# Ledger of designs, part 18: VHH binders against NADH-ubiquinone oxidoreductase 40 kDa subunit, mitochondrial (nuo40)

Target 1, 349 residues: NADH-ubiquinone oxidoreductase 40 kDa subunit, mitochondrial (nuo40), of Neurospora crassa (p25284)
Amino acid sequence: ISDVTITRTGKPIIRNQGGRSSLGGHTATVFGATGQLGRYIVNRLARQGCTVVIPFRDEYNKRHLKVTGDLGKVVMIEFDLRNTQSIEESVRHSDVVYNLIGRDYPTKNFSFEDVHIEGAERIAEAVAKYDVDRFIHVSSYNADPNSECEFFATKARGEQVVRSIFPETTIVRPAPMFGFEDRLLHKLASVKNILTSNGMQEKYNPVHVIDVGQALEQMLWDDNTASETFELYGPKTYTTAEISEMVDREIYKRRRHVNVPKKILKPIAGVLNKALWWPIMSADEIEREFHDQVIDPEAKTFKDLGIEPADIANFTYHYLQSYRSNAYYDLPPATEKERREDREYIHML
Short names: E, the ipSAE of ESMFold2; O, the ipSAE of OpenDDE; V2, 0.75 times the mean of E and O plus 0.25 times the DockQ between their complexes.

## First folded at step 8 (VHH; framework vhh_gocatamig_d2)

Design d1 (from b5 with L103F S107A; at its last look DockQ between E and O 0.43; V2 from the best seeds 0.00; counts 0 for: pae O 10.6 > 2)
Fold by OpenDDE, look of step 8:
Structure d1 (fold): chain B 349 residues (1-349), chain A 122 residues (1-122)
Amino acid sequence: as target 1 above (349 residues)
Amino acid sequence: EVQLVESGGGLVQPGGSLTLSCAASGFKVSSNYLAWYRQAPGKKRELVAGIYSGDSTVYMDSVKGRFTISRDNAKNSVYLQMNSLRAEDTAVYYCARGYDDIFTGHAYFDYWGQGTLVTVSS
């Protein structure tokens, strides 16, 4: 018995009742598929029997994407964010597109504007051109076009641009994410000294990467999420200091932190960011330490999706076991090498 | 608020059958990993069966072919059909919500039910 579902644009999707393929039928393009969040949504979609198109850059070869393709098909396509043709080739056969591309810091080769605005614009134009049914654009918490942080400002401007091109775009603003390959728990657990400027007093609601992935998946199956904006945040507010303490307790070590005044550290970071081709710190990251999370009360949340987000406090053990010197664990997390490679990809593009 | 409530436990004869139910609230079972665990007196809690969001299932070796985990999305519930029950299956059975990390192949659990007792005895 096959059920026919009609998409938002009136396209019929045939779903076979029963088995793993019952929810499949979509072809999804996932920009940013190799990143922390991307790998989860790709796997979820594949498990549902969807065809998943993965745009990739040659230099970041198929890094660590474990796709359980038992039910779905994974298609790899080489692309360049600056190449319109390659973007179009990636989306032309898809009925849903995810844009998860983002950078935490600028590089010599790519500015925030290049990635968050111009890149997003090209993707949205392709989506519109090929009449893709759904477009889900991942932005950021604190997205504000008037923000003093270039990251938040460019993310917001990207939102505006994609909505102007494709009004049905679903915008998703995740809080800082935690998981196996995050820049939150693992940064704090690292042996390297952490330089800070705000004494780790910034407040936010950390969100589980898996919950975000689940939300993104559900949005595909719920047409009512079209044209909506979601703020996806965890159940509790924490300071970075509080999380740091949790991390130290979990790894049975005290990590060293040095607080340097913003007036000193920000300029230094700015120079380093321009001088070095690898990420250490950026002026914008220092600035972001002085911005608490602000949630738009008009935005939809996990509650609207029927999801109860997980508290980071419940996952410190699971994600930080490898940092214990003589830790006994049955299932090791991702290796440091794997985490590093994934982070590099996210940061570079 | 997330809640899991187990039911269906009881006394059964060896070779008999029993169906456990877990009613979930606060989240959709269709989009989450769910699992049944059991704990016998004096033993550690162990995974019995798990069901992924894509309806893939996993079983401990001793229950393969005898137990079946399933879910009903309309009822937002998960079930464990237990056939050919043995004395060694006697335990408190727990329902749990998990997060299936498909990337690593591991599952983590954050919510548990109160448990339901299954006793297999002649």
Scores: ipSAE 0.000, ipTM 0.319, lowest interface PAE 10.6, mean pLDDT 82
Fold by ESMFold2, look of step 8:
Structure d1 (fold): chain B 349 residues (1-349), chain A 122 residues (1-122)
Amino acid sequence: as target 1 above (349 residues)
Amino acid sequence: EVQLVESGGGLVQPGGSLTLSCAASGFKVSSNYLAWYRQAPGKKRELVAGIYSGDSTVYMDSVKGRFTISRDNAKNSVYLQMNSLRAEDTAVYYCARGYDDIFTGHAYFDYWGQGTLVTVSS
């Protein structure tokens, strides 16, 4: 009988005793599974023996999924965010649904509202229709319906819509995430000239994508997380300038930073965003540079989950070594913490 | 707060056996990559064995077939069963918790125990 767990909806789930199969019998749907965060949660769930349903739009992205687990099964299903039936087919047999879908910039075919509000609404309606045991919705730091930034405003409105449809929803607001192929460390390292409008003075608590993935996995089985809002952020506050200095130091290169007043750059970015099929910047991205992370003191955190979040400063070598030229490639990590040879150069066999 | 506490070290004859234990607190061993490292006097720390969240394992070549890493999720503990011990296995053994970034193929270990001494001597 220690093998049997009863879900909130009364569904029995048979679990293996210990080992890689300790979450066996659960079925999870992960919208946004091919993104930076999604691939980690998919792999964590599969390692624990879950069946993972992955709604996808692009065959190329599914090639990068990696799965480990004794009983894990990954099921790919085509879907369209505007097609309610495809969303319902994706969730109807699942015990938990994760919504990680989000977009950093609008496109001609999909606005922020189309993705963060209408898309989230359709997913939440499907979750409610099939009375799925857990719904975990990933929002963003600074979610505020009155924000000057459309990204933060639509994320907040999405939270409201999702919670109105499925009150037990767990809301997760990650800080800017760092990790493999991120849009933070790699963004700063990948170009020689970076255009900014706020002198890189905006402040936030960067969070490791692996820590966020660990939190999301815990929310599958931790009943105390239902109906709660979590803000997941790293242990230290940095400016983008401080992170950029760490990046330059680690890669042994100097990246130039060109600051252009917002009154000039934002209108230009807005025109480019509307005129181009795939814009290189958006007006909203420029505006977001002027907003520090604001932490909600009423929200739950990593502490409430028993997780100790990592400091971005300890991972610069790990994620940035590939940006070094051959002359500098084999040099030790630039930080004193990472220069501890027996802990920083260990490769898994 | 994350803590790792090793125990079970001691003096043993060549060919003998020991079981090392690592009691973890502040995180769940079931969800993490755990490893045993050792450091002999005047040598670098070296990986002995590791266990992934899915219970797949890795061993250094010299201990394959002699050492077994395992964990007990109910006790939140990791074990190293060491059989057929040799003099060269003499070292301080450390338990470590890592960040398993499967997409880079590398782990980074952010928490270490204080170590437990294993001495293999006649």
Scores: ipSAE 0.158, ipTM 0.588, lowest interface PAE 4.3, mean pLDDT 80
ESMFold2 (binder alone), look of step 8: mean pLDDT 82; pTM 0.819

Design d2 (from b5 with N32Y I102F; at its last look DockQ between E and O 0.38; V2 from the best seeds 0.00; counts 0 for: pae E 6.9 > 2)
Fold by ESMFold2, look of step 8:
Structure d2 (fold): chain B 349 residues (1-349), chain A 122 residues (1-122)
Amino acid sequence: as target 1 above (349 residues)
Amino acid sequence: EVQLVESGGGLVQPGGSLTLSCAASGFKVSSYYLAWYRQAPGKKRELVAGIYSGDSTVYMDSVKGRFTISRDNAKNSVYLQMNSLRAEDTAVYYCARGYDDFLTGHSYFDYWGQGTLVTVSS
């Protein structure tokens, strides 16, 4: 049975048969599809039968996509963030566009401003030009145009530019994300020596990348999300130190912590970022260690989407088992002991 | 607070049918991967059936064609219809909320119910 929906712009879409949640007949463009979050949203949309347009810049990154989809179709289109025509070609047939493009560090070819402001501007202009029904722009926690951190400042300015061009934009500000191939659990587990400048004291609410992907998929069909700003964060506040302790416990190894004053490490990070031609660490990344997550009480959250976000503590085994030595590889998750102890306490009541 | 409450277990004769219910609170069942697991005495917990947020389903081989998982978003509940029951289906059945991490090929469940006993016996 075919289903017909009318987009906000008045365009009828005939959904192909695929179930109650089918997205057959929808066409979505996902900028940044090869990143951590992008892989999840592309796979979610494809599994629902959506046609997914993937603009790519690097043939190597194209090979990293893993897609499963019943009746969905994945279409790869070469693009360049500085080439307006290539961006327009990427969006011209889509009824929804996701912009996930962002960088944690500047590169020689692309500054934070080039990506987060000018790139976002060009995408928003293309979205407006082709009257795309839905635009979902992924920003960041702590987005603040006055931030000392260039990453947070450029993300905030990107929000302003995008919203000025396309007022119906949905803005999404994820907290630091954990999950498959993340830069949180993996970063802490992969090295024997952890270099920091703030003693791992920074606080935030880590969010599961799968939960963020679920929210992004819902924003395709939930018309009430248009023009809204969502802050998507996990249920508990952690310091990096607390997360590092969970990592060490799960992998049965103790990572050494080396804290270097900011005045020393930040200049070194800046030089290494420029000298090595690919990012290892950046001066801005060191500065971000000194900024706790600040939650905007006016923003919508997972609760407004009916999603209960996962706690990172329940996922350490899933993402970290491979870092165990062979002697410890088959031991149960560290969190099973705590759950059993909690149940035993309840039975004692 | 996330909570899962199973019901509908009991004693049934071989070849009979039973419907298990899992009432969820604190989240929308439409937004998550929900699954039924079972655990027989002395055995590891095993996946019986799962339903993704997009309504696609997965079943263990031994129950295909006999068991059906479904959900009712209005009642915020997940069901397992069990037909043609066999003695080997005797177990405690658990409802679980979780994540299918299809990028790694593994699933993880963060919330479990207390379980409901199904006994298939003459």
Scores: ipSAE 0.014, ipTM 0.447, lowest interface PAE 6.9, mean pLDDT 81
Fold by OpenDDE, look of step 8:
Structure d2 (fold): chain B 349 residues (1-349), chain A 122 residues (1-122)
Amino acid sequence: as target 1 above (349 residues)
Amino acid sequence: EVQLVESGGGLVQPGGSLTLSCAASGFKVSSYYLAWYRQAPGKKRELVAGIYSGDSTVYMDSVKGRFTISRDNAKNSVYLQMNSLRAEDTAVYYCARGYDDFLTGHSYFDYWGQGTLVTVSS
C-alpha cells in the first residue's frame, strides 16, 4: 500500500510501506552530516528510505560515516562552504535541506561570522534558488544578536539572514547536547578539562542528541513546522557542577577543576587560541560559562512534536562506561597533523 | 507524562494466536523505537521484538516467522501479533520505549509498561 503525501509546495511523495526500496521518499541534503548531530539525522533519514546527500570536505574523506542506511541511498558530494557552486550542486536535487554547520570556537581560517552567517547565507540562497521545499536551520540556545558571546550573536544573525532569504525556514535551537561524542559529558570526563572560570555554575537544560535528531526528522514530515522556531531542551535544569558530579560518580574518578577568574583566564585563552595550533579553550567559550540558558517562551518545543526528551541522568552510564577503563586515558591524537586539522576545520562539516 | 499500558494477555493453547497491545501516551510512537520484552519465571528479561521509527523491525531468533511487531500511529499504539504459540513463550510481556543508538548498536529504554501475562498451556 503506497501512501501518497503532498509536500508543502504540492509535490507528491510516494511512501511504500514495508519495502526496502522506498525510492519514492525525500531527497535530503544534510550540511554538517559528519558532525555529532548530523550522523544521527542522516541515519534516521536513510532508515526512512530517503536519499541523503552528504556534502563533505576532502579532510573528512577518511572519516567513514557509519551510515547504517539499508533502505536509503547515500550520495556524497564534495563541497566548500565558501564555494557557491559546490553548495548549489549539493542542494540541486533535494527537496529538503538541513544546515547543521556550526563551530564552537573560531580559527585563523574560519571566523564565527564566516560559518554562522556567510556560510548559512549561501546555503539559504541555494535553497531559494532551486525552490527547495523545506529548509531546516540548526542554530543554538541563547541565540541573541546582542549577546556578548560572539557564538550566540553570530548564530542569531545567521537565523535572521536565512529567514530573510527563505521565510519558510524552520529554525532549531538546541540546548547543549549530550551523547556519544559530545562536548559536554566527554569534556567533563576528560583529564584535560581542568580550567573553569565560573565555578561551573552555569545553568542549562542538556538535551539528548538522539532526541534532537528525532525532532529534526519529525519536522520533515510535518509541514506545520515551516517558518517555526523550536527550542529543544532537556527536561531538567542542571549546573555544570551537578553534571560534573554525575560524571565523576559514573567514572569512579574525581576530576580536578581549577577555577580562574574571567578577567585573567579570558585574555590568556585569547592568546593561546591564536598562538597554538591545537584547540584548548577559546575566550568565547569562557564567556559562555557566564550565560545561563534562556528559553524563548514563544518558541515551540519537543512537546509540540510529541517528543518527551530524555534526562541526562539516565544516560551517564551508557556514554561514560568506557572511562572506567584506562582505555581512554591519554590517547594522544594520532598525528600532530590531525590535531591541526581539527582546529582548522569546522567540526560539523 | 509518558505511559505505556499493555493489554491482550491471557491463556492460550499451544499453536494458538494472541495479539498484545501497548497503548502509549505522552509521546508519539512513530518517533521512537519501541520494543516488546518478556520475562519468564526464574529467567532474565529478554528482547522479543523491536520496531524502529522507520518501521524496520528486529526479532529474537526463536520468534522469527511467528511473531510480528507493528504500530498504529493513529491509535498511538504498538502491537505484537503472536502466532503458533509454544509453552516456552509463557511469560510476562512488557512494552518499552527506547532509544536506538546506531553508533554503538545498542538500544536503551527509559519507560516500561506494567506487563501483561501470556500463558501457553494445554
Scores: ipSAE 0.200, ipTM 0.648, lowest interface PAE 2.4, mean pLDDT 85
ESMFold2 (binder alone), look of step 8: mean pLDDT 83; pTM 0.836

Design d3 (from b5 with S31T L103W; at its last look DockQ between E and O 0.38; V2 from the best seeds 0.00; counts 0 for: pae O 8.5 > 2)
Fold by ESMFold2, look of step 8:
Structure d3 (fold): chain B 349 residues (1-349), chain A 122 residues (1-122)
Amino acid sequence: as target 1 above (349 residues)
Amino acid sequence: EVQLVESGGGLVQPGGSLTLSCAASGFKVSTNYLAWYRQAPGKKRELVAGIYSGDSTVYMDSVKGRFTISRDNAKNSVYLQMNSLRAEDTAVYYCARGYDDIWTGHSYFDYWGQGTLVTVSS
């Protein structure tokens, strides 16, 4: 009626009576659970019957995270990224810790260094203190300590700090992610005017957030992932321009593109971030437009996990249908129309 | 490439039994939410049964006690055992992979199979 699993640290894990999954006795902490990616890893762990500890910054985040009833193993704990005691309370009973915390722009209260380096350091120190069996740290594509982009530079330095403290850390570098309420498809669909500095020329391999979540779940139990670095990216390289065209085609609208030279827009964004209390485009985000994704050929990938990553082109209907007007709402996916047209042409040849 | 291939449909007498299979490729059924939907002529597609990564199951009310969803992780397949079949069960049955969002209590499906026809006729 029960099974016992022995972790790397010799800790016994007992599955609950009733035959739940092999992960049902595990306790997992997910820092950054309110973010896009955190939603998916929490969902996967909860569905497998894990106890999921969710550190949150304030009561607003707690209300957003509330589940609808049947998952009594989600435990919310208040924490502050600068408060070591609160971080330790978040991890002290956990078998695995996920660090997904990161920011696309600095604020008055939190710089990139505060979050990506010092915050990551404190989390890694707590993980080491309590000898947590598995630590998964989410970095970013293009992590490079010498990058012109502070985001990429601080993510890379965070990797180094975390590895120096807990050598068995699994490092995950996701490509730009697409999915529900993303900063890619919805960003391009939601505005009439798309403001850029690099003509949408930057290239990357967009990755489905659900696939990244699946990889993160596997890293809990797959011993081969300890100490490894994974770059998780989709199967095809796109420019932002190519994705924008797919978005326009799917929503039956044409978004206007306004390109402003970096020398003009970057200083303006820097000043506006200091003057405005709501988040807008940062200077670093503008600089990132000028950096193609660079793939490390020595890093492990989805192939090493047995996961086939999805192509963003096959999901534009799924995520974007709501942007269509009434006249076009019920039309089939643009991809299916293209396939039907190709099939008819082939039959005629 | 993610694919779902249904099989096992056919003609069956009322009160009979049938087992539908869904072979998955490009992902593991053991770690995903899988469901069977059906669509009768002139009707909307409706959920029949679903199985979560933790092996919890859900069924529509009219099939509870008659249908059983299961998975075989070694064959990477999901099954629908259909017993005590009735004429109202006649439909095209679809296998789907989805995401059950604990934040909203809703689910959505990103991959669908081509369907397999089940006809219950005397």
Scores: ipSAE 0.029, ipTM 0.531, lowest interface PAE 6.8, mean pLDDT 81
Fold by OpenDDE, look of step 8:
Structure d3 (fold): chain B 349 residues (1-349), chain A 122 residues (1-122)
Amino acid sequence: as target 1 above (349 residues)
Amino acid sequence: EVQLVESGGGLVQPGGSLTLSCAASGFKVSTNYLAWYRQAPGKKRELVAGIYSGDSTVYMDSVKGRFTISRDNAKNSVYLQMNSLRAEDTAVYYCARGYDDIWTGHSYFDYWGQGTLVTVSS
């Protein structure tokens, strides 16, 4: 039994029961597919029988996205965020585009502006040019064009730009995300995370990356989400300190933290960020430690999607078990090089 | 609040059939991964069947061809049709909301029902 759904722009989509045929589903381009959040949305889309286009950078080894070909078709296309043609090629055959590209820190090669504003602009222009049916742009919690944090400011400006180009854009602002390879739980579990500036007192509602992925999927199937802004946050407010305590408890180790005043640490981090080609700590990240999460009361939430977000406290075991001496997963430890590359990739895309 | 409530368990003879139901509240079954687990006395809990948001399904090898997992979006419920039941199928059956990571192959579950007992005996 084929269910025919009409898209917002009036295009018929034929859904075959069982999702095995990519021929009847959406074609989705996912910028940032190789990142933490991208993995989950690609997973969901593929399972729905969608064709998923994955733009990738040459610098990152064609990690064989082992997408079980049985449920959907995955198409990999080489692209450069600065190359308009490559972006257009990525979206040309798609009826839905996701932009998940974001950086947590600036690099010598890419500023926040380059990625969050200019890159987003090019993607939005391509979406408009090829009359893509849906555009879903992932921003950030605390997006504010007037923020003292460059990250939050540029994310907000990116929102404005894409909405100006494509007014039907769905904007998604996730809280700090937890899951595999996150920069929250794993950062706290790491031995290298020693320096803090705000005594880990920043407050936020951590959100499960899988829930965010589910929300993104649901937005594709709900035309009412067009032109809407979503704040996606977890059910409970935590301080970083509270989460750190949970992490320590889970890994049966106490991680040492040294608090350094912002006036001292921020300048040091700024110099290091410019001098080093690998990310350690950025001045902006230090600044972000002094910003609690602020939720826009006018934004839609998980409630509007009928999703009950998961509490981070329920998932600490699942994500941190590898830090225990008896590694539950005989997965060969990723080489430091691989970890670094993965981190860089996650942060760049 | 998220809740899962199982029903339909009972005593059945070998070769018989039984349908388990799981009524979900607080979330939509249509957009979530749902799974049936079972735990026999003295044994570990094991995945029996799962249904993804796209209606794709997964089964443990021992129940393939005999069990069918399905959902009714209107009723916000998930079902497990069990045919050709065997004594070895005797267990408490649990419904769970979960997450499946295609990249890692891991499944995670955050909410569980109270379970329903299925006894297969002559």
Scores: ipSAE 0.014, ipTM 0.314, lowest interface PAE 8.5, mean pLDDT 82
ESMFold2 (binder alone), look of step 8: mean pLDDT 81; pTM 0.814

Design d4 (from b5 with K28T S31Y S107V; at its last look DockQ between E and O 0.31; V2 from the best seeds 0.00; counts 0 for: pae O 10.6 > 2, grease 26.8 > 24.2)
Fold by OpenDDE, look of step 8:
Structure d4 (fold): chain B 349 residues (1-349), chain A 122 residues (1-122)
Amino acid sequence: as target 1 above (349 residues)
Amino acid sequence: EVQLVESGGGLVQPGGSLTLSCAASGFTVSYNYLAWYRQAPGKKRELVAGIYSGDSTVYMDSVKGRFTISRDNAKNSVYLQMNSLRAEDTAVYYCARGYDDILTGHVYFDYWGQGTLVTVSS
């Protein structure tokens, strides 16, 4: 019934035949459902028997969304983040709304402000208008309206806006996430040279995407999480360099990194970001390399949810095994093209 | 700190029943994947039963219809009801916490109990 594999570290991995849940009953709208985190929460909710409404744009490939719901129903609705009516249609029948929409870099068509503030505002207004019971807004670690990083600043401003519109909003600030198709492990494992500016010395507590997904699910079932702010971070602090070493060790290859001073690389990245329609590097991303994670001591954490977050060190094999010459699993991870498309989709929403 | 403590093991006759308990601390069982494993002398550890966060269950073929895994949220515990026990069920039984990868269907186990011995003998 189950296939059990032992990892290199001696941890057992089992393949499950699937799951059905009888806990269903909610209708949930998940903005950003096609993203890394969105996939997990959608599947988790569907498995619980929930009806999951997935707003989508036609321009993006739906194939990136993996839905495994035996009991739940998945409803796809076309929407535009700039179209209030489409947002309202997405939330009209829902009793819970998740906003997972976020960008890591600005584009010519969408600024951080457009997505993190204005987009979030429209969603919150729709939530309020239709008297949705729960609104869970996913922000970011280091959210600070006064941050020098536009990403952190706009995320924080988005928090303020949605909370002002819907005071019962649950705000979630995840640390950099690791998992399948993340921008952390897979970026470091890539064959491409990585340009850095801070020598990969930035410190943070990487968090497992599955744990974040679990937290988001639990928030739906726990009304005490309303109006609360959560910082979701992993159990240990790492530098990017430390993680990079783990990655190299796991894939049995040494990836090349080139450190370029911020004064040089940031302007270059800025020009590239404006000139290119595909993501390579942004000036803001370079700036973020100089910001260690700062945790709000007043925020709730995984402990408040009874969740023990996983250490990234325990999952490097699982997520990076495909980079080895011998694949352990029949299903290869997403191709580079697929990952790129997925990232583009996430960033375009 | 995450801890799992098994109990309920012992000697039972073939055809008998036994209920194993696993008390969890440091995490909430209702939102986690939990599993029972067993290891017989000279054999590899094997999955017996698993329970998903949504109460879905999985069993090894040899125990289907005889064993039932369940959880009690109030007690933060997971149980394995074992009926119609056979000599081949003799093993040390372990409780484990896992991460359910919803996308891949894989479950990773990170915490284990110390185990409880079940002996089925006439």
Scores: ipSAE 0.000, ipTM 0.272, lowest interface PAE 10.6, mean pLDDT 82
Fold by ESMFold2, look of step 8:
Structure d4 (fold): chain B 349 residues (1-349), chain A 122 residues (1-122)
Amino acid sequence: as target 1 above (349 residues)
Amino acid sequence: EVQLVESGGGLVQPGGSLTLSCAASGFTVSYNYLAWYRQAPGKKRELVAGIYSGDSTVYMDSVKGRFTISRDNAKNSVYLQMNSLRAEDTAVYYCARGYDDILTGHVYFDYWGQGTLVTVSS
């Protein structure tokens, strides 16, 4: 038996109407639900029959966020990260709270400290005030209070503050995420000229957003994850250069690479970020190019959750097909083209 | 390491039955989409049956009422019960793990078994 529904984009979905008994009837609050990762965890919880409370600030983004769960309820609540009452109202009836709020760049109204430290503090205080059963806080890879990168430093300080307030918090440090509407594959594919400062030499283990969403859902019901720190990363280490080569091959285009000294590009990025109303780049993003992912061997990983993370190389066709010119749009995946001569397997991506 | 191992293929007469098994390791089948695909010589691979994490199922039209997909969470395995077999069912059958992308409505597959041959002939 299946139940077919039509999504916001008009695509059919076949799903079960029931939810898990351990998750059904529970209430979850997801801060940051309109972001890439947030949409996946909201939909996974709704599919399980949870009531999902979504604190939002922007009515425009609210109107575009829809869920496919037939048994769950989605409740949108207006909030402001600086308004304690609005945060408390968002969590007061919840069994679990997910804090996914984070920012790759500062804005005129919100610094990294405002979001990653003070905002996280207020959320953790509300969680503690109402004695919420589970609190899952999403940080980042390379979280280090002594980092030269303000992003990594404030994420680390946020972890410390949250744990001082609510010791049972589960901390999650995802590697750079790829997937639907990501800031990795699409960032490399969307521009004709790629501006960098470190020759695309930085190394990391890209992680599939769906795998991170699965891990976050599991942390609700897996009691062994309370008070633990998880580093969630993909199976292979890549440089940005290697990923860019995969992108170019998949889209049948060659993106130009322009490497500009950090002394020049970083100040320009800082000025553009302050002067423009939409994100282009930030000074901290340029600095992050000079920091390889450092894996903590004592942190828990996907292995501790029984999850085998996906390799970004297997997903380039799916996420990048739309960047092909019309002449190349219908060609098979690049890896499929390479193996067609052998006729030994069909590769579906 | 993710691994899918099919078994149970063989030669069977028209109208007969077979049960295919897919033993999974490296992940939990109850939280994943798993599917059986088949490929006849010179044909493209086609979906036969799939089972979602919530135990809902999907079948291609030509096998509805004849084939049943099921899951055994204790054995971390997925099965395809094939009844009333026809010559057109002759193919290599593959077990696959997919990702059900709720937002886009697509299912993506990253791991396949090596396949098990089913031959339906006298």
Scores: ipSAE 0.014, ipTM 0.408, lowest interface PAE 7.3, mean pLDDT 80
ESMFold2 (binder alone), look of step 8: mean pLDDT 81; pTM 0.812

